# Designs tried in a protein design chat: VH-VL binders against Beta-L-arabinobiosidase (hypBA2). Part 8

Target 1, 158 residues: Beta-L-arabinobiosidase (hypBA2), of Bifidobacterium longum subsp. longum (e8mgh9r892to1049)
Amino acid sequence: TNVDSASKSTTNVAKDADVTGTTYAEKDTNYPAKNAVDGKTVMESFWGTKGSENKTDTLNIKFKDGKQKIDDIRLYFYQSSSSQTISGYAEPANYKLEYQKDDGTWAPIADQVRTPNYAGANYNRIQFTPVETTTIRVTFTPQAGMAVGVKEIEAYNT

## First folded at step 19 (VH-VL)

Design x4 (from w1 with light chain Y53W)
Fold by ESMFold2, look of step 20:
Structure x4 (fold): chain C 158 residues (1-158), chain A 119 residues (1-119), chain B 107 residues (1-107)
Amino acid sequence: as target 1 above (158 residues)
Amino acid sequence: QVQLVQSGAEVKKPGASVKVSCKAFGYTFTSYFLHWVRQAPGQGLEWVGWINPNSGNTNYAQKFQGRVTMTRDTSISTAYMELSRLRSDDTAVYYCARIWHAYDAFDIWGQGTMVTVSS
Amino acid sequence: DIQMTQSPSSVSASVGDRVTIACRASESISSYLNWYQQRPGKAPQLLIYAASWLQSGVPSRFSGSGSGTDFTLTINSLQPEDFATYYCQQSWTYPYTFGGGTKLEIK
């Protein structure tokens, strides 16, 4: 309908979310988890897993304004590419997207269409059948010998 | 039709190497990782590793590190797995499989290539 | 590495029966558990992904359930084409690992 189309928003509901990371790097004051939701996709504003001994690390993002309808997540990875970048970072080997159901349990997000299909070096767009949730989480598997940096995660109802 | 077609059966002696090919049809070869999985006769499935056909980057199960090499030729949409210093317990059917990145499920499999290692 | 324990290793059943196959992970894999069917002499085929979702073209008599460490595959009203070996596979962390298989035989 025209009403449904006109009411859709480009508002990033993940901006300034209550965010936590599971890595040792969560305690690093230079690369804290909040950097992944501060609306910046530039160098040195990222959450990083360098130093983590975990096979995977997870960002947990609780939306500031409570339950939201979302169908579009955008992920921006930090990548070491020059002497001007922090060394040891590359896009993950894979990432897993989940949402929290009303009963508090977690489920994979259904019907994902990823652009690109595998984790891209910077920008990744994931579109899916809408979910209503207060909280999403993303679990990252690093490439061997590398750490994962997340410059930003955004969520939209498009 | 989306399909993975592998090279034919091979018989090798211990100490030799083997190179198995996997040609992709009906999808963009560089958009999905290809994994290799093997199955010894009458046995279960064992993961060998993957190649990103776009970058050429690989990840090998530790058991095969130092003996396996995965490569590709993007001009013919073909991936290769080479296993060296063969021994009798490498006798298996070797499958290539496409990964569905959202769930890391193997959604398309090659028909398999039997590799027999015998003296 | 995450160990996948599958049971039973073999089951005999008749056409029309209901069969349940169990798969247990040595640590939580959330819902990242896939099921494959392998007919004799053929490559495996994906049946179920993410613990409970049917792959396109898979008959509705197949269903999956579970989360965390304990998972099941259920086949309702067995058909002649269902007599095959079934494997679970975790897709949470590398190396991706498979259960030992369950061979479903005609009784």
Scores: ipSAE 0.803, ipTM 0.910, lowest interface PAE 0.8, mean pLDDT 90
Fold by ESMFold2 at other seeds, look of step 19:
Structure x4 (fold): chain C 158 residues (1-158), chain A 119 residues (1-119), chain B 107 residues (1-107)
Amino acid sequence: as target 1 above (158 residues)
Amino acid sequence: QVQLVQSGAEVKKPGASVKVSCKAFGYTFTSYFLHWVRQAPGQGLEWVGWINPNSGNTNYAQKFQGRVTMTRDTSISTAYMELSRLRSDDTAVYYCARIWHAYDAFDIWGQGTMVTVSS
Amino acid sequence: DIQMTQSPSSVSASVGDRVTIACRASESISSYLNWYQQRPGKAPQLLIYAASWLQSGVPSRFSGSGSGTDFTLTINSLQPEDFATYYCQQSWTYPYTFGGGTKLEIK
């Protein structure tokens, strides 16, 4: 029986992870991939895909402390609004969550329960059957005419 | 029980428009995108696009851009797909389907609406 | 757009047989491949999602495998209700695309 302690439920294992984005997004010095794991969910600290010609863009997140057991991912999207100074961003049309297996191959995360079901404008919680992994990746499909901004990705063992 | 119920069969002339309805039962209508997929007689399946029933946002396959309009009425949990400037190769069964967002799989389908376009 | 090539286009088999259906994507779709069964005159129904996971209520004689570009659906010990058309569908990028179908007929 694997019952986790309460202290594991409060630890974000993705904070300050080694993170890379797609080549175009990695070259954007204003909104680099590291902003998705810096522990900030404010509008100015995000990874952005504006100007990308890719149909999808991907973030790879390698946990700082190596292999972790996780069952809970939280995604925070940036959304442009009338009160925002950075335009052209909306939550993605969809996102794909995968983890890296011990043999280096990728698999979708099983038994996902998403709140909300489709990508919400800011906060998204994804609960799932626990996996043990060093690395997760998230692949985003933008809404037509929009770019994707990721304010933060968090991962927990709850 | 969870189901999608579509409007009845339509017969149209080339150049006309058709509007198919899809009513949701047994789940929160605004919590899932609704997709449309068509199937010509004796042929395979072709994706038309989706609507987010909460926001009204849409995404259409480029083949249908400019001819398709997807709308909804959240007060009656009903989505609509309208296809204009019909031609004979639009003859198909049109399905609405609910997407399972975690895996983008169509987990609930309507019964289909036959649209026949003949001169 | 991602093209999905399905083979064979048809197969004739008997109750109790084992059948394997192949689906190939024109580019990698990771494991985002779904399988549907369509009985004559009926809407498709989801069998398998994410390449290998059975939808609730689907009999265990159905299984799926593969990742990347090459995928298979296997039906172990065919039953009379399994004679239908089967479609694969990629859910990696828009437009979502389907294989041409495999019609499974009574021999």
Scores: ipSAE 0.821, ipTM 0.926, lowest interface PAE 0.7, mean pLDDT 90

## First folded at step 20 (VH-VL)

Design y1 (from w4 with light chain R53W)
Fold by ESMFold2, last read:
Structure y1 (fold): chain C 158 residues (1-158), chain A 119 residues (1-119), chain B 107 residues (1-107)
Amino acid sequence: as target 1 above (158 residues)
Amino acid sequence: QVQLVQSGAEVKKPGASVKVSCKAFGYTFTSYFLHWVRQAPGQGLEWVGWIHPNSGNTNYAQKFQGRVTMTRDTSISTAYMELSRLRSDDTAVYYCARIWHAYDAFDIWGQGTMVTVSS
Amino acid sequence: DIQMTQSPSSVSASVGDRVTIACRASESISSYLNWYQQRPGKAPQLLIYAASWLQSGVPSRFSGSGSGTDFTLTINSLQPEDFATYYCQQSWTYPYTFGGGTKLEIK
């Protein structure tokens, strides 16, 4: 892991991560989990939970280059806003951030400062006490009657 | 100081409705969901639901669907919970509580509003 | 819905004692378990969030542990102000649910 402060990265270490989601492939294969880490925040590149029967859905994001130090996550939600947008999507009611420890167990990310506090319709920034990890996961609870779309998840060492 | 201040105690007959208010002080009301939790005398805590302060969207526990309505007035930083068709087992202290979104913990509670339903 | 089972329902203890309260979820809630203290006639107050982290101003004699389904609140040296009812609450999925409470009384 690159811990040299003179070389601190503004690189999105989540880009092209090995990502899996809990949505059923048969119901929404056009919005696969990889869309959340492809470096695109455009409208039609998102992971979607439409058709899920789960109370919550989870993205698991394993960084391409192994263990990384991160202190800053950025989440971009998709929302349906007109007849030209894909229907049935709104920001989640809540989302939960966890990282994988060296022993393979999961822990909540400590000392989170969220901007905005509840999930915002598009851009969300979460700053926190740095963790070193290979993998993060995010669990989303939808608002009633809606699905969750994630345009991008980014992770940084700022 | 950050605080939630609720309206005073209510005594109601079965079949009536009650509306409890919850006014926020010391923080930006539209930045946090507000939840409602009740506690029957001598008993534990029961979640009623939440309101999104900006959009007005709500989520209610299934047992209250059709009887509870949550609203808010952002101009006075106040949330409301109305419970209709009251029955004696609705007798409880009703709390509003602010959610800490990072961990979904109730970090600020109102003082509670006792609602007594008796014939 | 996730059922939260809390035990014991009451504990009688003396100042200086160590008390342990258990909370079990009917399915995994990861570490999204909060603990509240409620004094008679008062609103609950947050003690511990995310299973093990102390809310600001909570004394270090309180500690929480666990993940998944099994959680514990421990008070290592009881003080007079600790005699209250304690509730666990899962914050994993709606409806958020509470344990039945543990009333801690002076012996």
Scores: ipSAE 0.818, ipTM 0.919, lowest interface PAE 0.7, mean pLDDT 90
Fold by ESMFold2, fold request of step 21:
Structure y1 (fold): chain C 158 residues (1-158), chain A 119 residues (1-119), chain B 107 residues (1-107)
Amino acid sequence: as target 1 above (158 residues)
Amino acid sequence: QVQLVQSGAEVKKPGASVKVSCKAFGYTFTSYFLHWVRQAPGQGLEWVGWIHPNSGNTNYAQKFQGRVTMTRDTSISTAYMELSRLRSDDTAVYYCARIWHAYDAFDIWGQGTMVTVSS
Amino acid sequence: DIQMTQSPSSVSASVGDRVTIACRASESISSYLNWYQQRPGKAPQLLIYAASWLQSGVPSRFSGSGSGTDFTLTINSLQPEDFATYYCQQSWTYPYTFGGGTKLEIK
């Protein structure tokens, strides 16, 4: 209890994480997986799934400083529009958020409160019962006829 | 208090269409996708698809593509599912269900609408 | 399409018994497996989500376990209200698919 206030941080522990994605689009030099953790939420800095043959695609984010306590994840999606002109992207139909346990297996994050409830076009905040982990992963399902662009994923201990 | 209330039972002939309504109470309609799931007599549950209540975007199971249309009217917190070119094997109870987006579990179900297709 | 195989299709049991229902996915669904209870003449109701977590208001005699492809629902000390049909459902990929159901009948 005595360390609770001192140990809380506004530091994004996912920034510059070791990140990998599951798509053929991952090998496209325009929209590589590293764009999801570069600390930028601008229009052209995103990981994109356009051209993927997979029904879902996954980002794995291994924190640079090892095991971290987190309770807050923020996801930013790219959405094509008249002002965001890279075509064919919309927020996913859903996303699944998991953490890696000490034994190397994956579990859904418990007690998630999402704002907004379904994936929003840009900013999504997910608050939850704290977990201690080295690695999170997010699995995205696109809306019909669209691809998923992830501008940034952040993780905090708030 | 949180409820999904569906329209009443329908009897239709083969080749007709049916439109089922689902009205939401006790929560913000535009904050959750609505899904449709059907159950033929003596059979299990079959997913039909979903509608995004804010954008109106849809996703349909392949089996229903070209025969189902989902719409909504946000001013009255109501979703609709229309199934066309009905045949006898469309006889089922049709449920609307709210999805809990964190886990993609159906946490609220309508009472169901029986659609009977017979000549 | 992820095929969900549920067994057994029916179980006869008495009040106080312990019952286990199995659900198998044709490919990994991680822990995205939900269980529903459907009482006669009623809509399904969510019982367990994410393989093992109880929905609010569900008695602790219900439990779920498993990950990947193999999952179980266990009901300890059956009560009269537990005689119903139980369905598993994968929520990993569209189309979301259900097991064929397990009808739990009084013996």
Scores: ipSAE 0.819, ipTM 0.921, lowest interface PAE 0.7, mean pLDDT 90
Fold by ESMFold2 at other seeds, fold request of step 21:
Structure y1 (fold): chain C 158 residues (1-158), chain A 119 residues (1-119), chain B 107 residues (1-107)
Amino acid sequence: as target 1 above (158 residues)
Amino acid sequence: QVQLVQSGAEVKKPGASVKVSCKAFGYTFTSYFLHWVRQAPGQGLEWVGWIHPNSGNTNYAQKFQGRVTMTRDTSISTAYMELSRLRSDDTAVYYCARIWHAYDAFDIWGQGTMVTVSS
Amino acid sequence: DIQMTQSPSSVSASVGDRVTIACRASESISSYLNWYQQRPGKAPQLLIYAASWLQSGVPSRFSGSGSGTDFTLTINSLQPEDFATYYCQQSWTYPYTFGGGTKLEIK
């Protein structure tokens, strides 16, 4: 086995990824897309969709080390009920996970097992049939009257 | 055996309300949203909305805003849809359906409840 | 709201035929397109999810393809139990919307 391969077995390959979001709130300096991949799951470090006019918003996450094999995504939502200073956020009504194929097209990730099944407040674990990709994207639909805050997206090869 | 079992057919007059029940068997009721979809006689399918079974939060198609109320009783694994101020064009079979959250597909359907609105 | 246009609305076919049904979305839905089969007097049943993946227990003569706005359901070697109405449904954004249906009738 390769020593580098063994060292990556617990590595979050999404940390410090090149990330972009689809909201015009992306231009808001308080809650930029980069907060979803900075390795922090604290309440104040999140990407937020407050003020978005879109029905859905998407985070695109391009791994810094190029093509990675992944089988495990961990997704942390911000929930205002757990904060004293920031309001209007709840876990999404749904989220959609896709990966970029070698030809540049997108596909849903196959064989997902989600814990919990619907988007849970804070921690969500999604295990799936491994994919090799440079880029994942997650598309979020908010609950009525709420915005979506993403504290962190992590990706692993377990 | 995963099942959704709905209440029986209803006949109502215009202006009345109807409440349809949907009881879940064979899976953890609080782990999945329940959606409601209706089908007018001889017509296609129309999405009404969903209820979050644990929180009770809802999302309704705008067409039904102000007339539909979805609720649940987790102690008996049952969801409800109430439609008020009924009109003749509300005559339809009303289905509850479980959403498969990974792919947003309706993987389990109730048998349907016919609601007829006539004078 | 995303409109789903399904064609044809009806088709007459014989056992053993190959049938294709088209579904078009008014805007991109990625691969979030589901197909349902509805037999007369019955609830719909999930057939295909995520455009191309067969639900458990669905025979391999069914297949789905497409992404973006254009999708196809194909039934190879039609069987007697396949005479039903078929609906596509987008699950990209609320309200979730359905095609108008395609009724398969015996020739």
Scores: ipSAE 0.825, ipTM 0.925, lowest interface PAE 0.7, mean pLDDT 89
Fold by ESMFold2 at other seeds, fold request of step 21:
Structure y1 (fold): chain C 158 residues (1-158), chain A 119 residues (1-119), chain B 107 residues (1-107)
Amino acid sequence: as target 1 above (158 residues)
Amino acid sequence: QVQLVQSGAEVKKPGASVKVSCKAFGYTFTSYFLHWVRQAPGQGLEWVGWIHPNSGNTNYAQKFQGRVTMTRDTSISTAYMELSRLRSDDTAVYYCARIWHAYDAFDIWGQGTMVTVSS
Amino acid sequence: DIQMTQSPSSVSASVGDRVTIACRASESISSYLNWYQQRPGKAPQLLIYAASWLQSGVPSRFSGSGSGTDFTLTINSLQPEDFATYYCQQSWTYPYTFGGGTKLEIK
């Protein structure tokens, strides 16, 4: 039998990363990209795409401590509900995970196992063949009529 | 073991509607979006849209907006595509296909349903 | 919408030949390009995903390459069972679109 690979590391290497989003809607300055890496998964701290006219939006995450080995990404979405005060958000229709190679080009992350398979309403865990990289990016396609809110992206070497 | 099985061929007159079924076997139906793709005789492939099997949410290609309705019945692991106001250029094989969400590749296809629209 | 241009539309080749099929996107799709094989009277079958990775059970004589806008499917040492039509498909943004196909004929 095999043990869970979680014994390798519990350090979230994406916390406080240098983050850039392709859209920061000028009308909603409360939800900047840095909220996706502040270590909080609470409903008040998320990066939001409300007001974006792009078909997709991308969050670019450069790790604070340079090149890291990772094999596990945790992705938390904000969703609007009657119990929350911020409307117009739902999990994306899909999201695409890429890492930056040493030559500066981008590649999809190989051998992804997603739990759940499609974007879950809040918590998503993506396990994969380890990569060594300074930077990851995630590209989100929203559901029709909705915006995407990202509460947190975490990255681990498990 | 994993397969998608579609309903049989249909012959329709212009102006009618058709409803094609797609039943999933060997995997958890509610874990994957189901897409529809069509192929006119002697032609290439054209994406129609998808349905989210749990929520029932859909996304349709603009060309089909207003004429296509996708639904599902999770109790029998079956998706449906209904196309209304049929025209002769809707004559095609209609495929359902499962999406592999990590790469958005169609990894499982139904056998196809021929829909012929003739007057 | 992203237009996919596939060439050639048809090719004749002999068993054992190397065949190359090109696919060009009208704008960058990163590496989100898939290749399918369709035998006459059958549904398409996934060959390659994410530009270059082989689907399980696909023979190693098939390979894919490219990123951005230009992509290639290569079949080394062509076999009689490879007689089919091949399609590329972008999976970057909706609507997902396909190339026009390449019909491979064994001469």
Scores: ipSAE 0.815, ipTM 0.916, lowest interface PAE 0.7, mean pLDDT 89

